# Ledger of designs, part 3: VHH binders against CTO1 family protein C17G9.12c

Target 1, 274 residues: CTO1 family protein C17G9.12c, of Schizosaccharomyces pombe (q9uue0)
Amino acid sequence: MLYIVDFDETITTYDTIHLLAEAVNKPEEWSVISDKYWQEYLAWREALPHSTTLTSYLPLLGGSRYLEEASIKRIEKSQYFSGLSEGALDNIVQLITLRAGFVEFINALVPDLRVSKTIFHVLSVNWSARVIEQTLLHHTDLTADLLCVHANDFDFDTSTNTTNGRILARNASSLLMNSTDKVREFRRIVQTDAVSSPLNVVYIGDSPTDFGCLQISPISILMRSNQKYYDILSRFEDVQLVDISEFPVQKAVPGKKIIYTCSDWCAIQKAFLA

## First folded at step 4 (VHH; framework vhh_7yz9_2)

Design u02 (from ya with F103Y)
Fold by ESMFold2-Fast, scan of step 4:
Structure u02 (fold): chain B 274 residues (1-274), chain A 122 residues (1-122)
Amino acid sequence: as target 1 above (274 residues)
Amino acid sequence: QWQLVESGGGLVQAGGSLRLSCTASGFTFSNYAMGWYRQTAGNEREWVAFIGTAGDTTYADSVKGRFTISRDNAKNTVYLQMNSLKPEDTAVYYCATHRYGKYSVPYYFDSWGQGTPVTVSS
């Protein structure tokens, strides 16, 4: 089995990007940065045309690229994250809470990961691959040799072990900002691992940045972090949402992509590891 | 704990005005951006106006020049002044804030009020 999994609100209970900003401890400066992003995002979102299918909706999500790029460039220009140490990032790991059943699911998977019978990748638009890696190492039986994290990361100066404030791609062909970027990286992962092992592919995510991967993965699971994301998918004529307790569906409705839904990893373990 | 209470809706004739209020409790209001959203029967909730922590404002194209969002941090209240109302503005209006995942979770609204209905007659 090849698992490709989103991090924020899929593995974690809450989004963790705000913890990165809190590590700097300049809330008034961060409010200016985040408010500007949200103003631009909301205006863009409001201008989106109505879509009746996931297939037609996905290209519209790609239109966010310029907004996301402009925002990252503003953060870099402000030097907000400049001077942040690896140790400061590691400290926020203790503030991260994981969804029920995730630790048990991963720990049960480790023996098969060690013999490459199963492969587990994290694919995230988060800005700290380090925080993702440290979270997994701290909470689970995963060891560094089993970590496959595809995300963004801060540019560390090796002589000072602090960031220069820049955000760079890590284990990805380019910055991961939206659904289109995640689909590109998903395809790269599948092509690499499918050559090495003939495995079924499972994508697990929770939000619009995951929608492209949820559409193209052979097996797709929506972690129900937010009712609004469920509602968005439920309106699409080419999507069928099915509780994971019904896995596997024997006869799909023609023309519809089945996306299984769950609220925790206990349900995933019952469906796949029983 | 976190609570948003909207008020000020009602029935008004086209061309009229209403002022909506949203009072917050259970959090430090001045630290959070606030927005107004609306929903008509059978349709998705749509964003109307946004006000940041520094008072910067942004509006949906459909309401620019007619609606004004403002805030009073001493009263923990955000306002929406609606002028030149049209029948198309008929909706339930909601106040919202964003508590978690600033920036990283698109379209994530983590606190909503109960809403206040606005009906604009011709």
Scores: ipSAE 0.099, ipTM 0.546, lowest interface PAE 4.7, mean pLDDT 86

Design u03 (from ya with V105L)
Fold by ESMFold2-Fast, scan of step 4:
Structure u03 (fold): chain B 274 residues (1-274), chain A 122 residues (1-122)
Amino acid sequence: as target 1 above (274 residues)
Amino acid sequence: QWQLVESGGGLVQAGGSLRLSCTASGFTFSNYAMGWYRQTAGNEREWVAFIGTAGDTTYADSVKGRFTISRDNAKNTVYLQMNSLKPEDTAVYYCATHRYGKFSLPYYFDSWGQGTPVTVSS
């Protein structure tokens, strides 16, 4: 089985990107950056036409890239993250809580990961691959040689061991900002790791940045982190949401993509690891 | 724990006014932008109004000129003054905080409360 999994609110209980900003402890400066992003996002979102299918919705989501890129450029220009140490980022790991059953699921997978019978990738728009890696190492039986994390990361000055404030792609061909970027990397991962059988690919995610991968993955699981995202998917005519307890569905409705739903990793373990 | 409690909804005739309130606790209110959203049965929650940390405001086209969002940081409260109400404004109204995160909408937890219902009769 090849697992490709979102990090924030899929593996973690809450989004961790805000913890990165809080670690700098300059809330007034951060508020200016955050407020500008939200104003631009809400104006963009309001202008989106209604889509009755996931297929027609995905190209519209791709248009958000300009907003995400502009926001990252404002963050870099402000030097907001400049001077942040690796140790300060590692301290964030202590603030991160994981969804029920994730540790048990991963630990049960480790023997198969060690012999490459199963492969586990994290694919995230998060700005710190280091925080993702340290979170996995701290909480689970995963060792560094088993980590496959595709995300963004801060640009560290090796002489000072602090970030220069820039955000760079980490184990990805370019910055990971939205659903279109995640689809690009999903396809790259599948090409390298699932060469002989795409039928054994599982994508797990929770939000619009995951929707493209959820559409194209052979097996797709929506982690129900936010009712709004469930509601969006439920309205699409080409989507059928099915509780993971019914996996695998014996008869699919023609023309509909089955996306399984769950609220925690205990349900995934029951469905896949028996 | 982050908590938001909405109040002030009710039944009002078309053309009337209501003032909604949302009181926050469990976080530093002044550090976050706030917003109002509304939902009718069977439909997605739609954005209504936004107020930034410096007091800058933006509105959905459907309410522009009729609704005013404001905040009182000393009271940890965000308000929505609704004037010239129309039957189409009938919805449950929710407030939310805006944290920077992945490409996702503001934090509102299903557990933050039931929202505050507004019914506008014709």
Scores: ipSAE 0.632, ipTM 0.835, lowest interface PAE 1.2, mean pLDDT 88

Design u04 (from ya with V105Y Y107S)
Fold by ESMFold2-Fast, scan of step 4:
Structure u04 (fold): chain B 274 residues (1-274), chain A 122 residues (1-122)
Amino acid sequence: as target 1 above (274 residues)
Amino acid sequence: QWQLVESGGGLVQAGGSLRLSCTASGFTFSNYAMGWYRQTAGNEREWVAFIGTAGDTTYADSVKGRFTISRDNAKNTVYLQMNSLKPEDTAVYYCATHRYGKFSYPSYFDSWGQGTPVTVSS
């Protein structure tokens, strides 16, 4: 089995990007950055054409990249994260809570990960691969040699161990900002790992940044973090949402992509690990 | 343990007015932008109004000139004054905190359970 998994609100109970901003402890500066992002996002969202299929919706989601890129450039220009230490980022790990069953699920996989019988990747638009890595190391039996994290990361000055405020791709061909970017990396991961081992591929995610991967993965699981995202997918004529307790569906409806749904990792463990 | 509690919905005739309230607890309210959203059965939740931390406001085209969003940081409350109501404004209204993230409203633990229903008769 090859698992490719989103981080925020899929592995974690809450989105963790705001914790990065809180580590800097300049809430007035952050509110200006956050407010500008939301104004642009809401205007973009309102202008989106109606889509009846996931296939037609995905190209429209690609347009979000200019918003994310503009926001990241504003953050870099402001120097908001400049001077933030690796230790300050590591302190965030204590604030992160994980979804029910995740620790048990991943710990059960570790023996198979060590012999490459199973492969586990994290694929995230988050800005700190370090926080993702430290979260996994702190809470699970994963060791550094088993970590496969594809995300963005802060540009660290190796002499001071502080960030220069820039955000760079980490273990990815370019910055990860939206669904289109995640599909690019999903395909790269599958090409390198699935070719070497004939494994079934499972994508697990929760939000529109995951929708492209959910469409193309052989097995797709939507973590129900937000009713809004379930509602969006449920309206698409080319999508069939099925509770993971019914896995595997033996006969797919022609023209529809099956996306399994769950609320925690206990359900995933029951479906895949017995 | 973020909590948002909406109130003020009800039944009203077309052309009437309602004032919705949303009271927040469990976080520093003044640090976050707030917004109002609405949802009808079978449709995705749509954005209605936004108010930033400095009090700047933005509205969906469908409600411009009729709805006014405001906030009272001392009361941890955001309001939506709805005037000249139309039957198409019938929906369940939700408030939300705008935290920087991946196109997400507050996580399921940061949201309330029910919203406040508004029905506008013709």
Scores: ipSAE 0.598, ipTM 0.823, lowest interface PAE 1.2, mean pLDDT 88

Design u05 (from ya with V105I)
Fold by ESMFold2-Fast, scan of step 4:
Structure u05 (fold): chain B 274 residues (1-274), chain A 122 residues (1-122)
Amino acid sequence: as target 1 above (274 residues)
Amino acid sequence: QWQLVESGGGLVQAGGSLRLSCTASGFTFSNYAMGWYRQTAGNEREWVAFIGTAGDTTYADSVKGRFTISRDNAKNTVYLQMNSLKPEDTAVYYCATHRYGKFSIPYYFDSWGQGTPVTVSS
C-alpha cells in the first residue's frame, strides 16, 4: 500500500496553522495579516462560478494560488516569523491532538514500513514541516528514517536555530498552497514509489485542498472534519460518496468517482488492516 | 469555551429595517475578525459581511449599500444593521469568528453562532 495523507484536520483534530502564529505571541500584528487574507479570500470566493462537477470545480480552486502567494509575501515582508526558535515550534506539538485511531493505525504499519511493503507520505499545505515531523515522532512509533513529509517549512538559520521569516518548500518541487499544487506533488510521489513495485495508492484528506488528489487517487478517503466539505462533494454529479464500512464497493457507477468517507482512523484500520 | 449568541431577528415588511447582534464570550474578541453569514432553506450558508479587527469592512454584492456591519469591542458584540430589506433577504443569519487557517479552504472558522431567523414579507 502507498498512503498519501493530508495533515491538518485529517491526522489532527483541528487546523494547526494558527498555532504557528500564536507561537510568535504578537496577536495585533497577526490580526492585520489574517484580516487582509480573509478580505481577499472572501472576495475571491464570492466571484467563483457555480460548478456541478468536481472536474469543473478543480480549475477554479487553482485560481486561488495568486492570493495565497500574495499572503505569504506579506508575511515574509512583515518579518512576522523572523526570530522564531525551533523550541517555540516544538512547543506547538504539545498543543496538537490527533484524530481517534491514528496512532494505532500508524503503529500497526511500522513493521511493513521498515521493509518497504507499505509506504506512508504526508502531503500538506502547512507552513511547518518541522511541526508535522515532531508531531509524528512524539505520538507514534515512526522514527526519523521512516518520515516522508512533503510540506512547506520555515527557513532556519543553522547558526542561531531561529527562522529568518521566509517560507520555503520542503521535499516538494515548489510551495504547496492549493489543490493543484498537491496534485502535482501526488503525481511525483506515485511515479517515484509505485513504478518498480506497483502498490495500491490511497489518498486521505478532508478539505478542498485535497479534492484534486481525491479525484485522481485509485482509492480516495474523505475524513469528515467539516460537514460543509462533505456537502460540497455530495452535490457533484461525478462523485459518489460511500461510507468506508462498505469498502470495497463491488461495482462503481459509470462516470462517477468513488470517494469513501469516515470520521476517524478506527474505520480506516478496520477496512484496510483488519 | 468559545460562545457566540445571535439576537435581533424577526418578522419585518419589505423596505423595513432590523438590527442583529452577536455577543461573544470565552475568547479575546478584539483579536478576531467577525462576520455575518446567512442560509436559506435548501442552500449552503453564504457570506454577507466582514469586519476586521481594525474596523475595515467588506460586503457581499447582494447587500452592499443596504447592510452595515459594526463592532463594539467593549461589549464583545458585532452588529448587522439591515436596511431596505427585501423578501430575498429571508434567511437564518449566523455570526462567525475568523482565524487564519489552511490556504484555499472555503469558510474556515473557529465557530458558528446558533443563528437568528429573519423573515421579510412582501
Scores: ipSAE 0.577, ipTM 0.817, lowest interface PAE 1.5, mean pLDDT 88

Design u06 (from ya with S104G)
Fold by ESMFold2-Fast, scan of step 4:
Formats: structure tokens, sequence, C-alpha cells
Structure u06 (fold): chain B 274 residues (1-274), chain A 122 residues (1-122)
């Protein structure tokens, strides 16, 4: 089985990007950056045309790239994250809480990961691959050699052990900002994974940044982190949402993409393990 | 734990006014932008109004000129003054913090409160 999994709110109970900003401890400067992002996002969202299918929604959603790019450019120009140490990022790991069943699920996979019978990738728009990696190492039986994290990361100066404030792609062909970027990396991962067949690929995510991957993955799981995202998908004529307890569905409705739903990793473990 | 509690809804005649309140606890209120959202049965939740940390405001086109969002940092409260109410303003109103996160809905919108229902009769 090849698992490709979102991090924030799929593996974690809450989004962790705000914890990165809090590690800098300049809330007044951060609020200016955050406020500008939300104003631009809300204006973009309000202008977005109504869509009745996931297929037509995805190109419209891809327009979000300019919002994320503009926000990252403002962050870099302000040098907000400049001078942040690796140790400061590691300190936030203990503030991160994981969804029920995730640790048990991963620990059960580790023997198969060691012999490449199963492969587990994290694919995230998060700005710190380091925080993702340290979270996995701290909470699970995963060792560094088994980590496959595709995300963004801060540009660290190895001589000072601090960031210069730039955000770079980590184990990805370019910055990961939206659903279109995640689809690009999903396809790259699937193509380079010699041990997995297309029928054995599982994508797990929770939000619009995951919708493209959920559409194209052979097996797709929506982690129900936010009712709004479930409601958006449920209204699409080309989507069929099915509780994961019914996996695998034997008879798909023609023209509809089955996306399985769950609220925690216990349900995933029951469906895929033992 | 972050918590938002909405209040002030009720029944009002078309053309009337209501003032909604949302009291926050569990975080440093002054560090976050706040917003108001509304939802009718069977429809997606829609954004209504936004107020930044410096007091800058923006509004959905459907409420511009009729609604005013404001905040009182000393009371950890955000308000929505609704004037010239119309039957189409009938909805459950929710407040949210606008925390920077991955693309999508305000982070705690679905996590907080039951909202405050507003019914505008014709």
Amino acid sequence: as target 1 above (274 residues)
Amino acid sequence: QWQLVESGGGLVQAGGSLRLSCTASGFTFSNYAMGWYRQTAGNEREWVAFIGTAGDTTYADSVKGRFTISRDNAKNTVYLQMNSLKPEDTAVYYCATHRYGKFGVPYYFDSWGQGTPVTVSS
C-alpha cells in the first residue's frame, strides 16, 4: 500500500502553521501578515463562481495560488522568520496534538515500512518540514530513515543554526501552496514509487488543498476536520461520499468519484489493517 | 481551549435592527482578526463581515451599508450591528477568529458555539 497523507488537521487535530508564527513571538507583526491574507482570501472566495462538480471547481480553486504566493512574499520581505532557530521549532512539537488512532496506525505499519512492503509519504503545504518530521519522530516509532516528507521548509544557515526567513520547497519540485501543487507532487510520488501499483494508492486529506489529490487517487479518504469541507464535497454531482466503515464499495455510481470519510485514524486502521 | 459564544439574535420585522455579540476566551483576543458568518438550512455558510486587529473592516456585498462590525478588546467581544434587516438575512449567525492556516474556512468556525439565530419576518 502507498499512503500519501496531508499533515495539518489530517494527522494533527489543529492546523500548526500558527504555531510557527508564535515561535517567533512577534504577535503585532504577525497580525498584520495574517489580516492581509484573510482580507485577500475572503475577497477571492466571495468572487468565486458557483460550481456543481468537483471537476469544474478544481480549476477555480487553483486561482488561490496567487494569494498564497503573495502572502509568502510578504512574509519573506518582512523577514518575520529570520533568526528563528531549529531548537525553537522543535519546542513547538509538544504543543501539537495528533488525531485519535494515528500513532497506533503508524506504529503498526513500521515493520512493513522497513521492508518497503508499505510506503508512507506526508504531502503538506505547511512551511516547516522540520516540524512535521520532528512531530512524527517524537510521537511514533518512525525513524529518520523511514521519513518521506514533502512540504516547504525554512532556509537554514548551517553555521548559525537559524533561518534567513526564506521559505523553500523540501522534497518537492516547487513550493507547495495549493491543490494544483499537491496534485503535481502526488503524481511524481506515484510515478517514482516502484513498489506500489496504482490500485494500491491511498490519499488522505481534509481540506480544499487536498481536493485535487482526492479526485485522482485510486482510494481517497476525507478526514472530517471541518464540516464546511464535507458540505462542499457533498454538493458536487460527481462526488459520492461514503463512510469508511463501508470500504471497499463494490458498486460505484457511474460518473461519481467515491471519497471515503472518517473522523479519526482508528476507522482507517480497521478498514486497511487486519 | 479557544471559545467563542454568540448572542443577541431573535425575531425582528423587516426594516428592523439587531446587535449581535460574540465573547471570546482562551486566547489573546487583540492578536486576531474576527469575522461574522451566517448559514441557512441547506446552504453553505457565507462570510458577512471582517474586522482586523487594527480595526480595518470589510463586508460582503449583500450587507454593505446595512451592517457594521466592531470590536472591544477590553471586553474580548466582537459585535455585528445589523440595520435595515431583510427576510433574506434570516440565518444562524456565527463568529470566528481568522487565524493564519492552510487554505479554507476560518479555523474555529465549526468548533465554536451554536451560533445565534436571527429571523426576519416579511
Scores: ipSAE 0.567, ipTM 0.807, lowest interface PAE 1.4, mean pLDDT 87

Design u07 (from ya with S104P)
Fold by ESMFold2-Fast, scan of step 4:
Structure u07 (fold): chain B 274 residues (1-274), chain A 122 residues (1-122)
Amino acid sequence: as target 1 above (274 residues)
Amino acid sequence: QWQLVESGGGLVQAGGSLRLSCTASGFTFSNYAMGWYRQTAGNEREWVAFIGTAGDTTYADSVKGRFTISRDNAKNTVYLQMNSLKPEDTAVYYCATHRYGKFPVPYYFDSWGQGTPVTVSS
């Protein structure tokens, strides 16, 4: 089995990007950056045409990359994260809470991961691959040699052990910002690890940045972190949402992409490992 | 623990007015932009209004000129003054805290607020 899994709100209970900003502890400067992003996002979102299918919705989501990129460039130009230490990022790890059943699920996979019978990748638009890696190492039986994290990361100066404020792609061909970017990396991972066994690929995610991967993965699981995201998918004519307790579906509706749903990792463990 | 509680909805005739309130607790309210959203049965939750930390405001085209968003940091409350109400404004209204990089959620470590229903008769 090849697992490719989103981090924020899929593995974690809540989004961790705000924790990165809070680690800098300059809330007034951050509010300017955040407010500008939201003004641009809301204007972009309001201009989007209505979509009745996931297939037609996905190209529209790709348009968000330009405003995400502009925001990252503004963050870099402001030097907001410049001087952020490794220790400050480690403090974030202590604040991260994982979804029910995740630790048990991963720990049950470790023996198969060690012999490459199963492969587990994290694919995230988060800005700190380091925080993702440290979170997994802190909470689970995963060791560094078993970590496969594809995300963005801060550019660290090895002499000072602090960031220069830049955000770089980590274990990916370019910055990961939206659904289109995640699909590009998903395809690269599959091509490398499991191109000969596509039916054994599982994508797990929770939000619009995951929608492209959920559409193309042989097995797709939506973690129900936010009712709005479930509602968006439920209205698409080419999507069939099915509780994971019914996996695998015996009578699929032709022409619809089955996306299984769950609220925690206990349900995933029962479906795949029990 | 982040908490948002909406209130002030009700039944009103077309052309009438309502003032919605959303009281926040569990976080430093003044550090976050706030927004109002609404949802009708069978439709996606849509954005209505935004207020930044410095008090700058932005509105959806459908409500611009009729609705006013404001905030009172001393009371940890965001308001939505709705004037010239139309039957099309009938919805359950929700407030949300705008965090960078994610769709606004009305909670940080807890579930959605109950929302406040608004019915505009014609």
Scores: ipSAE 0.477, ipTM 0.768, lowest interface PAE 2.1, mean pLDDT 87

Design u08 (from ya with S104T)
Fold by ESMFold2-Fast, scan of step 4:
Structure u08 (fold): chain B 274 residues (1-274), chain A 122 residues (1-122)
Amino acid sequence: as target 1 above (274 residues)
Amino acid sequence: QWQLVESGGGLVQAGGSLRLSCTASGFTFSNYAMGWYRQTAGNEREWVAFIGTAGDTTYADSVKGRFTISRDNAKNTVYLQMNSLKPEDTAVYYCATHRYGKFTVPYYFDSWGQGTPVTVSS
């Protein structure tokens, strides 16, 4: 089985990007960056055409790339994250809360991960692969050798253990910013793994950055972190949402992609065998 | 606990005016951008107005020139002055704080208020 899983609000209870900004402890400077992003996002969202299918919606989500690039460029130019230490990032791991059942699920997979019967990847638009890795190491039986994290990361100077403020891709061909980027990386992971096949790939995510992967994965699971995202998917004519307790559905309705839904990892563990 | 309380809604005739208020508690109000959203039965919430921490404002096309958002940091309150009201402005109005989260979907849902209904007669 090949698992490819989103991090923020899928593995964690809350989004962790704001914790990165808080670690710098310059709220007035952060508010300028955040306010500009919100103004651009709201203007983009207002101009977005209505879509009746997930297939037509996905290219529109990809159109956000320009505002996401502009935001990262502003963050880098301001040097907001410059001088942030690895230790400061590690400290925020203590503030991260995991979704119910995740630790038990991962710990049950570890024996099969060690013999490559199962592979587990994290695929995230988060800015700190380090925070993701440290969270997994702190809370689960995963060891460094079993970590497969694809995300962005700060550009650290190993000699000083501080960042120069730049944000770089980590274990990905380019920066991960939206659903189109995640689809590109999903396809790369599937193509390179020996255990991947149409019957063996599971994608788990919760939000619009995951929608592309949820559409193309053989088995797709929506973690219900926010009712709004469930509602968006439920309105698409080419999507069928099914509670994971009914997994596996033997035959899909023609023209519809089955996306299984759950609220925690306990339900996933009950549906799948490691 | 973050809390937002909206007030000021009611019944008004077309062409009339109404002033909505949203009072915040449980966080440092001056550090966060605020916004107004509205929802009609059976539809998703739509953005109406935004005010940044420095007082910069942005409006949805449907309300530009008619609505004005403002804030009073000393009172932890954000306002929406609605002029030249139309029947299509009838909705429940919600206040929200804005946090920078995932790139395509900024985090804001945990900071929603309970809403204040506005009905505009034809």
Scores: ipSAE 0.613, ipTM 0.830, lowest interface PAE 1.4, mean pLDDT 87

Design u09 (from ya with G101S)
Fold by ESMFold2-Fast, scan of step 4:
Structure u09 (fold): chain B 274 residues (1-274), chain A 122 residues (1-122)
Amino acid sequence: as target 1 above (274 residues)
Amino acid sequence: QWQLVESGGGLVQAGGSLRLSCTASGFTFSNYAMGWYRQTAGNEREWVAFIGTAGDTTYADSVKGRFTISRDNAKNTVYLQMNSLKPEDTAVYYCATHRYSKFSVPYYFDSWGQGTPVTVSS
């Protein structure tokens, strides 16, 4: 089995990007950056045409990449994260809580991960691969040699052990900003991984940045972190949402992508490890 | 625990006015932009108004000129003054905090309030 899994709100209970900004402890400066992004995004989103299918919705989501890129450029130009230490990032790991059943699920996989019978990748638009890695190491039986994290990361100066404020791709072909970027990386992981099988690939995510991967993965699971995202998918004519307790569905409706749904990792463990 | 509590909704005749309030607790209110959203049954939640930490505001085209968003940091409260109400404004209104979240999913919020229903009769 090849698992490719989103981090924020799929593995974690809450989005962790704001914790990165709080680690710097300059809320007035951060509010300027955050407010500008929200104003640009809301104006862009309001202008988008209505979509009745996931297939037509995905290209519209990809159109936001210039906004995401502009935001990262403003963050870098401001030097907001410059001087932030690896230790400060490690401290925020203590503030991160994981979804019910995740620790038990991943710990049960560790023996199979050690012999490459199962492969587990994290694929995230988060800006700190370090925070993702340290969260997994702190909470689970995963060891550094078993970590496969594809995300963005801060550019650290090894002599000072602090970031220069730049955000770089980590274990990815380019920066991960939106659904289109995640699809690109998902395809690379599946095709370059010598032990992967397309029929045994599971994508798990919770939000529109995951929608492209949920559409193309052989097995797709929506973690119900937010009722809004469930509602969006449920209205698409080419999507069929099925509770994971019904896995595997024997007959799909022609023309519809089955996306299984769950609220925690206990349900996933029952479906795949029972 | 982050909490938002909306109030002030009700039944009003077309052309009337309502003032909605949303009181926040469990976080440093002044550090976050706030917004108002609305939802009718069977439809996606729709953005209405935004207020930044410095008090700058933006509005959806459908409400521009009729609605005014404001905030009182001393009371941890954001307001939506709704004037010249139309039957099309009938919805449940929700308050939200705007944290920097995942790219392309900025509708995610730490806490949505329970909402306050507004019905505008013709």
Scores: ipSAE 0.595, ipTM 0.829, lowest interface PAE 1.3, mean pLDDT 88

Design u10 (from ya with K102R)
Fold by ESMFold2-Fast, scan of step 4:
Structure u10 (fold): chain B 274 residues (1-274), chain A 122 residues (1-122)
Amino acid sequence: as target 1 above (274 residues)
Amino acid sequence: QWQLVESGGGLVQAGGSLRLSCTASGFTFSNYAMGWYRQTAGNEREWVAFIGTAGDTTYADSVKGRFTISRDNAKNTVYLQMNSLKPEDTAVYYCATHRYGRFSVPYYFDSWGQGTPVTVSS
């Protein structure tokens, strides 16, 4: 099995971006950045054409890249994250809570990961690959040699171990900002791993940044972090949402992509490891 | 616990006015942008108005010029003044706090209350 998994609200119970901002401890400065992003996002959402299929919706999600780029440029220009140490980011790990069953699921996979019978990748639009890696190392039996994290990361000065405030791609061909970016990286991962070891592919995610990967993965799982995202998918004519307890039951409706749903990793473990 | 309590809804005739209130507790209100959303049966919640931490406001096109959002940080309250109400404004109104989430999907966390229902007769 090849697992490719989102981080925020899929592995974690809550989004972790705010914890990165809090590590800097300049809430007034962060509020300006956050407020501007929200204003741009809401305007973009209002202008978004109505879509009846996931297939027609996905190209529209690509349009968000303009506002994502603008936000990152504002963050870099403000120097908000400049001077932040690796140690300060590592301290955030103590504040991160994981979804029920995740630790047990990963720990059960470790023996198969060590002999490459199973492969586990994290694919995230998060700004700190370091926080993702440290979270996995702290909470699970994963060791550094088994970590496959594709995300963004801060640009660190290796002599001082502090960031210059820039955000760069980490283990990815370019910055990971939206669904289109994640699909590009998903295809690269699958192609690379399939060359030496063809495996069944499972994508697990929770939000619109995951929708492209959920559409194209052979097996797709939606972690129900937010009712709104479930509702969006449920309204698409080319999507069939099925509780993971029914996996791998085929409800063959021609023209529809089956996306399995769950609320925690206990359900995933039961479906795949029982 | 983050808590939001909406009030001020009711029945009003077309062309009338209502003022909605949302009182927050359990967090530092002045650090967060606030918004108003509305929902009709069978439809998803739609954004109505936004107010930033510095008081900057933006509105959905459907309510521009008719609705005004404001905040009182001393009272931990956000308001929505609704003028020139139309039957199409009939909905349950909710308030929300905003924080920066993942890039393409901003996250807002709230203790969604019961909302406050607004009915506008023809």
Scores: ipSAE 0.559, ipTM 0.805, lowest interface PAE 1.7, mean pLDDT 87

